# VH-VL binders against q0atu2: the designs that were tried, part 4

Target 1, 119 residues: q0atu2
Amino acid sequence: MLDKKARIRTSREYRNVFEKGKRLSGRFLIIYYVENALDNNRFGFITNKKIGMAVIRNRIKRQLRAIVREYQGQVKNKHDIVLVARAGIGKSSFEGMEKDYIAIMKKAGLFARNANKID

## First folded at step 1 (VH-VL)

Design a9 (framework fv_dusigitumab)
Fold by ESMFold2-Fast, scan of step 1:
Structure a9 (fold): chain C 119 residues (1-119), chain A 122 residues (1-122), chain B 111 residues (1-111)
Amino acid sequence: as target 1 above (119 residues)
Amino acid sequence: QVQLVQSGAEVKKPGASVKVSCKASGYTFTSYDINWVRQATGQGLEWMGWMNPNSGNTGYAQKFQGRVTMTRNTSISTAYMELSSLRSEDTAVYYCARLSDEYYWSDAFDIWGQGTTVTVSS
Amino acid sequence: QSVLTQPPSVSAAPGQKVTISCSGSSSNIGNNYVSWYQQLPGTAPKLLIYDNNKRPSGIPDRFSGSKSGTSATLGITGLQTGDEADYYCGTWDSSLSAGYVFGGGTKLTVL
């Protein structure tokens, strides 16, 4: 589970990331990200109705949180990052989501230079 | 009424830059991404990039990366697309278009400008 | 070459039916909603179908869309001479950073 302080919780905080952040698209994920004034990273997760029923959306959210938690130590500090699931994510495997996350985070320059878990 | 109105036709020499404007009216300009799409005479539609008018964030097609810049002036609800280092193959009609959904993850362009013809010739 | 493949032309007589195909891959049509655009000669494109099969206000029900796997289809029934136009499919491509892709376009002639 992600620590409470590592989660984006309010609509205002999500709005800030969308309005001021950069965007990068992967196969199953879009990330929006912006540097924050805190000493830690915060993550948000969006699964919209285009993905499917609530059961599927909730499963995807849980899997994305697990992936983010696994790699949280490799993410450069002081960023707010929102993951938006794309319509096709419901057909992806856990491993497929994980690979997409690693690829987009590396491309965004958000992983530490020598992150061992991505090699 | 909801409209996007573009600037007039341009004729440019190779190597020049062109800046096309797109003025929005009838809706909250900062709530919808503006995309740019071009079309050579008798050819298909080609997407160039998107610009978020609230944040100024952009995303460009790989083909145009390094030559295109998309900006806006929120005080006059106007988007701009500047294409530099013009070549004859850049001769086309350039359109601005609004994404149908707020917050720039929709997949439809519901409102289009009338188009701006740009001719690049020696 | 366009990323999405459409036939370059289709034709039929008034009152008949035509279908226009749009073929892509898992990263575009397979992963995203498909839109269709109508472009009358000398005009800007007009949104005809969004979210695979939905019509904007003012688009008659003789226009329909569908999607199966990595392909989409636009159907037009009761053809009218005013339907002569170029038709384009379009969708996001997740293999590109923030990229939208169009089909090559299909010219519809009404005989």
Scores: ipSAE 0.007, ipTM 0.581, lowest interface PAE 12.0, mean pLDDT 84

Design b0 (framework fv_dusigitumab)
Fold by OpenDDE, second read of step 2:
Structure b0 (fold): chain C 119 residues (1-119), chain A 122 residues (1-122), chain B 111 residues (1-111)
Amino acid sequence: as target 1 above (119 residues)
Amino acid sequence: QVQLVQSGAEVKKPGASVKVSCKASGYTFTSYDINWVRQATGQGLEWMGWMNPDSGNTGYAQKFQGRVTMTRNTSISTAYMELSSLRSEDTAVYYCARGYSYEYSGDYFDYWGQGTTVTVSS
Amino acid sequence: QSVLTQPPSVSAAPGQKVTISCSGSSSNIGDNYVSWYQQLPGTAPKLLIYDNDKRPSGIPDRFSGSKSGTSATLGITGLQTGDEADYYCGTWDSSLSAEYVFGGGTKLTVL
């Protein structure tokens, strides 16, 4: 799992990202991102009922956390990033989610230039 | 050269199903999504859904959810779109179109089939 | 009702310039790359512009695309008779379960 310090946890932190951050939409994910004043990145995850039942939503969250963890070291530092799962994500494969994450993060310019595990 | 060749015109009665094929050539079939777009006579373009030929994963427009099925046969580089419970409103030209996988850059459809006319009439 | 709004028609004389607007929202044009498609009468659509302002091979530089905020614009200079067609903008929309959406289309008439 993601380190506690690498997670957005408070409503205030989420609100800050939504209000001040940039937004990009992928096929399965919407990403909100903003620079923070920390030395590390923080990630937040949001799922809604459009995805499906709670068990599905929780599964999706676990999968997204796994994806984020996998590529965490390749993301530019000092960012708060919120991942919002879109309705279609429930029917996607893990690989599909991963690819979408990579794609949208690339669009956002959030990967380090020397990232090696990105396509 | 990249080509998408679709099956011929179809005439169906209300309540029936139609399955349109789209044979791809000139590129690696599994590397790009196939999208389906239809156009009623004199109307605009309407996106129906995407299918990833590698995984078989699909995403359908809500309007067609439960009524459309997109599949593929990778051995012959052919995509299929089946629409069931046909209505008169489904009368349209149906296009397959290649899209870059969204995971890469796929926000556009760069090659299109010639279209398949589907007529639904009693 | 199309999610993206285009003018129903535009017209100009040969050699002139026209612009076709495409208006959307933050969930579509605001967040995603816009593409433009040309559809000649009786033919399948053809990709004209992708990624807001890029031209595929074979598309002359008379065609240009731009995006600002939640709106996109297609520009056509040096109009030719052969440019008479329908033009559609398109992009992904985050509000519609990851759906791709088209504009209503614009009929370009060359006078």
Scores: ipSAE 0.019, ipTM 0.679, lowest interface PAE 5.5, mean pLDDT 90
Fold by ESMFold2-Fast, scan of step 1:
Structure b0 (fold): chain C 119 residues (1-119), chain A 122 residues (1-122), chain B 111 residues (1-111)
Amino acid sequence: as target 1 above (119 residues)
Amino acid sequence: QVQLVQSGAEVKKPGASVKVSCKASGYTFTSYDINWVRQATGQGLEWMGWMNPDSGNTGYAQKFQGRVTMTRNTSISTAYMELSSLRSEDTAVYYCARGYSYEYSGDYFDYWGQGTTVTVSS
Amino acid sequence: QSVLTQPPSVSAAPGQKVTISCSGSSSNIGDNYVSWYQQLPGTAPKLLIYDNDKRPSGIPDRFSGSKSGTSATLGITGLQTGDEADYYCGTWDSSLSAEYVFGGGTKLTVL
């Protein structure tokens, strides 16, 4: 479970990230990200119904939060980051989602140097 | 025990400003947004805006943009809402409320202050 | 007036069941989670239902929520005199730059 301080909490803050942020697509995830004026990172999560039924969407959202939490210490500070699950994510494994997250965060330049996580 | 305690009733003349306070206790003040909602006598609830006490970031309803300012003082866990250029139709009870959301559409208000009556008289 | 439409009043006898509707559009109820708030006379509102159908701790299971399309419903079973209050639905509205909107409120009278 992610700390409440590290979560994007309002619809307005989500809109700001979508409108002003950069976009990067992975295999199962799209991230939108923008630098914030805070001392910490904040994360948002979007799982729409194209992914599947509520039980699948809720599982995916929990797994994504777990992944983000695990790698939180490797993310460059002062960013608002929204993860949007793509339709195909419902068929992915946890390891597949984790691999995709690491790849897109590195590509975005958001991971600290020498970020290694085998878990 | 989570509690939001608001300042006392205010009587103002048209054109004046009013500043309402909301003191939070029983939780980490910076971990939840503070929303402001008003209610005119015998009428419904009207959302005014949100304030993030960690960042100081705000979002205001279009109707109040330019007249409302929401701030906080983290050292005393207190949120403020200032409404300027008061009109008779601003006569209402003003509430602060704690907001929580983990995604775009998940915002809700789980704890509310007791309300502050603001009367604008001509 | 209100972006979300509720009936202005509803009434029933103790022990009966009532439902209160809340109608919106795709940009508000259709796209977002719905909450319900109870306001007893002379008091601040209290969260009754969140995320369409979930109850906070301390809210009895007589209260339930549901959402279908662009409408939401609050259900109250086993009606008690202490349930006399104003009930408001609320949600975000994407078309208004993500403003929070409330329904006009429904006054519940226990006969």
Scores: ipSAE 0.006, ipTM 0.562, lowest interface PAE 11.5, mean pLDDT 84

Design b1 (framework fv_dusigitumab)
Fold by OpenDDE, second read of step 2:
Formats: C-alpha cells, structure tokens, sequence
Structure b1 (fold): chain C 119 residues (1-119), chain A 121 residues (1-121), chain B 111 residues (1-111)
C-alpha cells in the first residue's frame, strides 16, 4: 500500500482537489490534480457503484494503488492527485489501466522529465 | 477467420425463458468479451450486457438486470445469453458481438448472424 | 429516445458526400471513443469506424469518422448504391453503470 502520508484521506482534502484542481479524462480514469504545499505527493482513489459490486470496486482500487505505487517516484512532487475510476475500467486489464494511467499523467505533465519507466 | 455463429430462431410464450448460444471460432475465445445486442423489428440497436469468457464476469444493462444471464463454456468457445420472464416486447433479433477487454474496447468488431426470438401468446 | 441522437434519415445521389451526426454528452461521446456500425438490410451490423476515426481493414477510405466535443460525425464520400443501409453510432457511457449506448440509427438512402 501507499504510505499513509501519500494518501488523500479526508473529505476536505478531496474537496480541495475537486474545487481547485485540474481535470483530465483518460480511457479508464479521470484524474484531478492540484499542487499542494507539502514535500510529497498524495493520491486519492474513487470507485463508485457504477463500476460494479464492492468486490470489483475493491479490486480496482487495489490495482490502481499498485499502479500509482509503481510510478510514484516518477511523478512531479507537491501534487494532490485523485484518480476516479470510470465505469469501463471494470472490463480493462491491469496493463490497460496502467497504460491509461501513464497516458493521462503524461498529458497532465505530471511525470518528471527524467522518468524512465513510462516509455 | 473470426466467426460468431448463433443458435437458431426461437418461439416462446410470455413468461418463458430463452437461451441463445454464440459459438466463436478463428480466435482465442477467452481474449475477447462477448456482448449481446438486440434489435426489435424496425427499431435500433440495444445493448444488453457483456461477458468476459476468461473470468466469467458480466455487466448487464440496468434494463435487463435480474432477467438476463450471460455465461460461457470455454471448452467449446461458446457464449450463452438467457433471458427470462419473456414479454412480447422482447421479440427481437439478438446478436452476439465481441470486443477486447484488454484495452476496454469501445467497439464490436465481429458480430454473430443474429437469432430471432419471437414472444407471442 | 436513444442516449445518442442521430438524424433518422439522410439521402444523396451516387457520387455525392453525406454526413451523419451523432450527438451525446460528456459522459459518453465526450470522454469515450465513438464507433460506427453499418447495417445492410436484413444483415447483422458491421463495424465501420472505431476509436473515432479509425477504419477496420476492408473498409474503404470513403468512410471517415470524426469527433468534437460531445458530437461525432460519419462521413461518406463517393456515395454508392451499396451504401444504402442503417448507420449507428455507439460508445461507452460512464454515467450508466458501464453501459454501451447506441444512437437511434440513421437510414441512408441513395437516390
């Protein structure tokens, strides 16, 4: 799992990202991102009932956390980033999710220039 | 060559159930989702749901939730769609169609020939 | 009444160009790839365009697709009599519990 300090946990923190952040839509993910005043990035994850049953939603969350964890070292610092799973994500493979995450993060310009795992 | 071959026409009474089959060939059956789409006479296409042949996971349109069941037999590369509690408005041609699940495909690249289901008293 | 809106019919003479519009919303066309299907009379639908503007093998370049905002457009140039068919747009809708949605269909008549 992501470090506790690397997670968005409160409704207030989520609200701040939604209200002040930018939004980008990928094939399977929507990301909201905003700069924070911290030295680390924080990630939030939202899966709603549109995706499916709780077991599916939890699976998706685990997968997304795994993806984020894998690439967290390559993301520009000082960002709060919320990942919203789109309905179609339930049909996607892990690799598909990963590819979409990379694509949308690139589009957002959130990867560091020296990132080497995103090509 | 990719082919989806569906079972023959069905005539059912209201309240009965119908199970349509879709046999896939020419590709790896478990690598593509099977979708079901129906079309009433003179009407448009209506998506019913998807089934992942590998896991057996399904997603149904809300309209058919509780009344439709999508299954598969991987040993014979066949997908099934069962619709229960049939009504006259269920009279339609039912199609199976494949899409990829790897990339969340948003299109159906191959279709079955269709199965006519008639519901009448 | 379909989630995606298409004109019920379009017509043109052979050799001419026609366009078929498909109007949706942010939760479907806005954020997702649009596909187009051709359905000849008495036959199953056939994939015509996928991922907004891509043609499967075997589909002539007379057929084109585009997407802008919450709308998609199918273009057919050099219209042929064999193009007379129903055309449907389709896409994934994230607001409808992961449902695929179709347009109402457009009847293309070649005059």
Amino acid sequence: as target 1 above (119 residues)
Amino acid sequence: QVQLVQSGAEVKKPGASVKVSCKASGYTFTSYDINWVRQATGQGLEWMGWMNPDSGNTGYAQKFQGRVTMTRNTSISTAYMELSSLRSEDTAVYYCARDTYYWGSEYFDYWGQGTTVTVSS
Amino acid sequence: QSVLTQPPSVSAAPGQKVTISCSGSSSNIGDNYVSWYQQLPGTAPKLLIYDNDKRPSGIPDRFSGSKSGTSATLGITGLQTGDEADYYCGTWDSSLSAEYVFGGGTKLTVL
Scores: ipSAE 0.022, ipTM 0.696, lowest interface PAE 4.2, mean pLDDT 90
Fold by ESMFold2-Fast, scan of step 1:
Order: structure tokens, then sequence, then C-alpha cells
Structure b1 (fold): chain C 119 residues (1-119), chain A 121 residues (1-121), chain B 111 residues (1-111)
């Protein structure tokens, strides 16, 4: 779904975003984001053990990747962005997570004002 | 330089409560969870719970549920662990430790020096 | 009765190598990253290995970690007397209310 080049892979890369990046909190999501020196955006996804069982975490991670993929064309280029799922996200609907993602990305200034869903 | 500095030793009677503090410096306090771990003399490490200093959310080990409360004061970058209904078995060194929760790999990278709590009549 | 099983003790001579095992289940080691902590006598624990096999800055490469299935291993080569300590593995246990669990600890004696 996401291009391999569009994924943050290593602990070092995650650490860079957390140390140098800005933070915004939504209802179910936190994003950390920083400009990169690449030609594209990279995304990281964190569903930590505090959310609950592996089946719940895997579902959430899969759903977040789907949301990011659908809206990737609306995201301003050259950013590393990490999505951290908050406790309670397992009680959210897909639509709820999607709405939260759009809201926080617009607040961060990472979405175009008149952006359309890729889908 | 990251530091976690804990309050001094406490001596309490059975049935009392103790509140241990952990003052953080050298980093953004609200960006890392604080965990509490205890160790009785000559025994292993026992996890008590985590506290998110940004949200105030907590998670406690089942063994301590109902007896432990973990809080923070963000204005002074200090975490607290209060244990009630103390028994002699609660005599231990209590550690606070920083959790790298926000980086997707969750481990305790910095620890406080420990606070000795003695429960005796 | 710790959730993760470690041998209570290991020993070797200076310059030798030792391995310390840590055994768990699918809900902890099998599903999660493993960390290792060193505790010198009278001191707080110190992070030695994280994410199964990674070292923090300042930890020499004589210390290594690995994970296979539901077990993890800490390796120490070129043993020094200053390595005498208790070693603990630790990981999260996946549940509806996730808990961090430690191994029972292994006392390393450098003969």
Amino acid sequence: as target 1 above (119 residues)
Amino acid sequence: QVQLVQSGAEVKKPGASVKVSCKASGYTFTSYDINWVRQATGQGLEWMGWMNPDSGNTGYAQKFQGRVTMTRNTSISTAYMELSSLRSEDTAVYYCARDTYYWGSEYFDYWGQGTTVTVSS
Amino acid sequence: QSVLTQPPSVSAAPGQKVTISCSGSSSNIGDNYVSWYQQLPGTAPKLLIYDNDKRPSGIPDRFSGSKSGTSATLGITGLQTGDEADYYCGTWDSSLSAEYVFGGGTKLTVL
C-alpha cells in the first residue's frame, strides 16, 4: 500500500522525528512531524502495548495505513510524520479515525486548504 | 543531561501511606511516560505501573490496583507514586524510570537513584 | 515466580564469554521487543540492550542481544570483573491491560 520509500523504518529515524519535530494531539491520534531533505513524505505508525492486545493493535495499524494512503496526495511534500495511536483508539470507528487524521493534518498546516480525498 | 531525582528514604508504620517523588530534568517532561518499579532486598524487579505526564493517564499492575496512585505536577516536572495500606512486604527500594513510549520501542532508558521505603512497627 | 524465566546464576573467567537466556510466551517475548538491564550492587538498573539487539550510546559491543520465537538471549564477550552484576530481561505482556514484565534476574559472577 505505501511505497517502501514512504515509510519510516528505523528507531533512529523515529527518534529524529520525536526529537526535532512538532507535536499535535487529536482525539485518537498524536502526530509528530518534521521537514526532511528527501523528495517525498515518510510515515511512521506507533500502536504501543498500552493500547491492548496484538489483534487490536494490528487492526488499528492496518486502518491507519489505509487512511494515510488514501490522503497521501493532499499532504505537503518533504515531511517525516509519525502517527501515534492514543489509548482508547480501539473504541473508535474507521470514520472517527479518518476524521481525526484530517483534522490534525489540517491544523498542522500539512494539508492543502481545498484538498480532495484521493479515493 | 537527562536526570530523574527521587525523594529521600521513608519509614512508615503498617497501614500508613507513602508518597515518593521523582523530579525530571534535561528533557521535555510531557514527552515520555514515567514507570515505577520496586525491588525488595535481595529480590528481583517488580513493575508497578506507568503514568503519562501529558494526559495524566495511568496503567497499574493488577497486584497494586486499588492501592497505588500515580500522578504528576507538570509545572515542576515531578512524578509521584503513592502506595497505601502499607504492609511489611512493601519494604523495598522504589525506582522511577523513563519509558520511550513515543518512539515505538518501549524500554526504560533512564532510572532514578531509588527511594528506600521501610515498613515497620 | 516471574513471568519470564532466567537462570538464577551464571559464571565464567575474565576474557571468556557467557550467554543468559530469557524464556517467555507468545503474549510477551513472542509479540514484543525485549530489553536487558544491568544492575551493579547497590545501584539502580541501567539499560543495556533495547529492541532485542540494539545498544544505547556508551554500551560496548561486547554486549549483544538476540530474540528467536518466545526466547531472548543476552551475550557478553571479553568478560571483565566490572561485569559482575544482576541482569534482567524485560518486555511488555500483550493483554487488554498491558503490563511490563521482568525476568527473575541472573547473577553473573566473574571468577
Scores: ipSAE 0.013, ipTM 0.632, lowest interface PAE 7.8, mean pLDDT 86

Design b10 (framework fv_dusigitumab)
Fold by ESMFold2-Fast, scan of step 1:
Structure b10 (fold): chain C 119 residues (1-119), chain A 121 residues (1-121), chain B 111 residues (1-111)
Amino acid sequence: as target 1 above (119 residues)
Amino acid sequence: QVQLVQSGAEVKKPGASVKVSCKASGYTFTSYDINWVRQATGQGLEWMGWMNPDSGNTGYAQKFQGRVTMTRNTSISTAYMELSSLRSEDTAVYYCARQYEDYSWGTFDYWGQGTTVTVSS
Amino acid sequence: QSVLTQPPSVSAAPGQKVTISCSGSSSNIGDNYVSWYQQLPGTAPKLLIYDNDKRPSGIPDRFSGSKSGTSATLGITGLQTGDEADYYCGTWDSSLSAEYVFGGGTKLTVL
């Protein structure tokens, strides 16, 4: 569970990221990201029906939140970032999701130069 | 325009099974999950489960696991909910509802009119 | 009884405003979007608010929603006699079983 301040909560905020943001695709994840006018990062998570049953979608969402929390100190500040799980993510391990997240964030230029897992 | 039309009232004996239908129209049936929610007289809403009409995949509330089966027939855009081993406590109005997903796991944007199921000896 | 806690009843006069609370935990309201449903006597529930604060087409702006932490609120201004109904909050629970959970319902009486 991420801190309340670090979560995108409203549909309007999600739409803003989709409409104004850049898109980058990884193996299991797509990110949409845009600079915000706040002093912190905010994250949103989308797991749609193409992934599978609700139990799988809920597991994926929980695991993605955990990964984001672990690496939040490596993310360049002042961004709204939405993670969209791709259909194939249901077949991935936690390690596979984590690796994809790190790779896609580095490609987007959102990670610090020598970003590593903090905890 | 979007409509979910359910089958008529049923009266069943304890131990019997009941199968309620929900016919969808006005949208692409396979694009939205169908959920089932029941409500006993004077009581609140109780979620039973969801069914994906494209894949046939289902998820049931723990309370109903082993007694409920949710299916569909895509050729007639109809969802079904069958509840077995009926007890008097199953006397309720049963609703089907369409699950709309935007940025969340979803909400129930259109509901059927309800089917009254009475379980009595 | 219900996973989400709502007051059993609320009342006010026509033209006034009311708020209905819905309290949960981190795995449900804390982690997920909240919806509100209106049930007029003898009818099926109707979606009133979704994604915490969004109105479907046809729902007047007298109805509003908000969420803070593990609680959500439904606000109704300019009360009308036609608003007399039961109101339910609902959301997904992020626990391993992944179930949709409803509040116990609040009966709104317009006096």
Scores: ipSAE 0.006, ipTM 0.560, lowest interface PAE 13.0, mean pLDDT 85
Fold by OpenDDE, second read of step 2:
Structure b10 (fold): chain C 119 residues (1-119), chain A 121 residues (1-121), chain B 111 residues (1-111)
Amino acid sequence: as target 1 above (119 residues)
Amino acid sequence: QVQLVQSGAEVKKPGASVKVSCKASGYTFTSYDINWVRQATGQGLEWMGWMNPDSGNTGYAQKFQGRVTMTRNTSISTAYMELSSLRSEDTAVYYCARQYEDYSWGTFDYWGQGTTVTVSS
Amino acid sequence: QSVLTQPPSVSAAPGQKVTISCSGSSSNIGDNYVSWYQQLPGTAPKLLIYDNDKRPSGIPDRFSGSKSGTSATLGITGLQTGDEADYYCGTWDSSLSAEYVFGGGTKLTVL
């Protein structure tokens, strides 16, 4: 599980990321990211009804959290990052999501240069 | 009605670059990814990559990584595919296609008419 | 070689039924929706079936799609001469960095 301090929780925090952050779209994910004034990263997750039923949305969130957690130690510090699931993610494999996440994060320059778990 | 209209045929020499355009109309251009697919004469369809017109972000097939560039001009609802370091094997009809996303990963519901690119010395 | 496997050709007489198979793996057909595209001679591909078994508007109900496991099937009943074309299955493959993959195509000849 992601630590509470590593989570974006409030609407205000989400709005801040959307309004001030940069947007980068991948195949299955859109990320919004902005530098924060903290010593840690915070992650948010957004799914909408277009993805599917609530059970599916919850599964997707769980999978995305797992991916983020796996690579958390390799992400540059002091960022708020919101992951928005795209419509097609509901039918994607976990590996597909992971690959997309890695690709997007690389493009965003959010991985540390010494990251060793990145394809 | 949704339409994708591509630029005309191209003849290029090996080593040159080609840039094909795809003008979209009849829908919100920035709302749907544009994919590029090519087809060599007498051969099957080959996916090249996707481009998100809103962000400009792309995903390319590994085969074309480093050699293909997909861009767009949102003001004129036009997508572009540039292929560099052309080889004879790149001779093909190139298609742009709109990716419709609903519940699935997406499908190509509208296609351009195709652009013939001939690479010969 | 195409990631998805189709028979290179099928043929039947007008009015008959034909099926075109498309075989893949767990990372593509197994996990994702399959689409079918019709390509008439000298024309661009046209979406025929999406989401395994759904028809876009304008596609006759003579065309049907199904999926089971890692395989998909296109069915065409009441075959017409105008159905003579190449047919391609396609889907996304997560093992290939979320690449889209096509079958090799099937040439349908109406006898």
Scores: ipSAE 0.020, ipTM 0.687, lowest interface PAE 6.3, mean pLDDT 90

Design b11 (framework fv_dusigitumab)
Fold by ESMFold2-Fast, scan of step 1:
Structure b11 (fold): chain C 119 residues (1-119), chain A 121 residues (1-121), chain B 111 residues (1-111)
Amino acid sequence: as target 1 above (119 residues)
Amino acid sequence: QVQLVQSGAEVKKPGASVKVSCKASGYTFTSYDINWVRQATGQGLEWMGWMNPDSGNTGYAQKFQGRVTMTRNTSISTAYMELSSLRSEDTAVYYCARGSDWYLESGFDYWGQGTTVTVSS
Amino acid sequence: QSVLTQPPSVSAAPGQKVTISCSGSSSNIGDNYVSWYQQLPGTAPKLLIYDNDKRPSGIPDRFSGSKSGTSATLGITGLQTGDEADYYCGTWDSSLSAEYVFGGGTKLTVL
């Protein structure tokens, strides 16, 4: 999935994004994001027990990592971004999660260019 | 400091229902799933289902679907498991167990002491 | 019948090493993290290993876990008489109805 360098790993790093970051809500996702002092982006993923059991949450995490990886080249550099799955995400398709992610990232001003595949 | 304390032993007749309680303390009750696991004498562990105390959402093993109901009362940090249409093969020790933190996503880290349920005529 | 297969019993002398296997399929062990539980006679199970190879606080390092493909292994070195217990592996199953499944259990006898 994502290079280890591109993943938020520690509880302290997650807490920093929650405390200092901006928040934006979509249909299935909430993002928290803050500029970092590194030369790369880092992503974190949180799936709450409200979504369902561990196997469902782990599958959602894998799908979100795949989406983030596909669009990582379009994300403005030097940000820590945490994706929090909302309770309703378990009923979403992969395509639904992908569309929600693109919409939120555009709204946050974090995409450098249009993510539309046709253009 | 984390404790799960279950209700006392029950003796029931076939066809009755039993409701077992599990009172949590020492942590934020709504942050961790509660799972229910049973064990007949000399037998292995059998998972029955999970209950999310924040949302109230549940997932049940197919074997128990239609007979089991898992609920909670957040004001007293207590989870409940009710099993209906009891049969003699439901005689077992019933455990509640806490699912791990979202960062762990694995295993049941604290268990109740167990509640013996005996179904006999 | 358990979904996960464990040997029914293992035995060794004090100070020796034992290995307990747990075999499953791609939908359970293959897709998910494995935990191990110790159950002393007359007591509730105790979490011994989580996330394949991690120990909760208070569990000595002579207990270890590993996972390869669709199988998991619990290792116990420096066996002590107090280790005599039933050991269970457990994991989530990714099938449509998503359930937690346990192995059939292994009775460890310290001779």
Scores: ipSAE 0.007, ipTM 0.562, lowest interface PAE 11.7, mean pLDDT 84
Fold by OpenDDE, second read of step 2:
Structure b11 (fold): chain C 119 residues (1-119), chain A 121 residues (1-121), chain B 111 residues (1-111)
Amino acid sequence: as target 1 above (119 residues)
Amino acid sequence: QVQLVQSGAEVKKPGASVKVSCKASGYTFTSYDINWVRQATGQGLEWMGWMNPDSGNTGYAQKFQGRVTMTRNTSISTAYMELSSLRSEDTAVYYCARGSDWYLESGFDYWGQGTTVTVSS
Amino acid sequence: QSVLTQPPSVSAAPGQKVTISCSGSSSNIGDNYVSWYQQLPGTAPKLLIYDNDKRPSGIPDRFSGSKSGTSATLGITGLQTGDEADYYCGTWDSSLSAEYVFGGGTKLTVL
């Protein structure tokens, strides 16, 4: 689980990302990202009923948190990043989600140049 | 050649803390995660967590959350695992292991020799 | 007890073939690559198979791995006395906050 300081927690924080951030869409994920004034990155996760039942949504959140957690050390610092799960993600494999995350993060230029877990 | 050399055996009382070290050599220390795995006598392998030596970021198994701390000193290519509030059930051999490319899921390709930690009154 | 299920023991005579199964679920074996580890008595584990069916350098081709669905299998042909050891399967589990999980281990006895 991500540390509390690494989480976007408030509606205000989410709103800031949506209003001021950039948006990129992947196959399974949409990311909103904006620079913050902190020394750490913060991540937010959004799922909706289009994905499926609550059990599925919770599973997807856990999987996305796991992916973010694993690659967090390779993400450029000082960013607020919100992951929005798209409807099709419910049928995707973990590998599929991971690949999509990596692809979209690369496209966003959010990985550090010395990242060693992204191919 | 890649090597992970761990610190010596530890004997601790319940409630104490233990800090095991793992010195890496033969490769770029910051390029691979260090995982910690323990094994109680006669039991199977149990994964404890990962640490990224470059960022210092960690991920712990839920079982050890709040009780384990994984750190590193990059200047000496050494990883550390500290386990607090020790219990008798924590008696085990503790291994550090290099996690190769996580994305490729190539497993843990190099292991330390293990550190025996004994917790007894 | 273990997230991945292995038979507790297998045995065969020298020269024969043995297989060790590893059963999991969609969130671990189903979605992720499986590794196998060999642990000789009194030693640290050794990576035997990775990415379901790949052998690290130095591992003889007598050792093979496969995965189908939510199960993985380790195969050992031409069994040798030196193969007597404990064998563990392992993989990442996406449902457990990306925790790595091991099988319970299989003790291989060479008769």
Scores: ipSAE 0.006, ipTM 0.631, lowest interface PAE 10.5, mean pLDDT 89

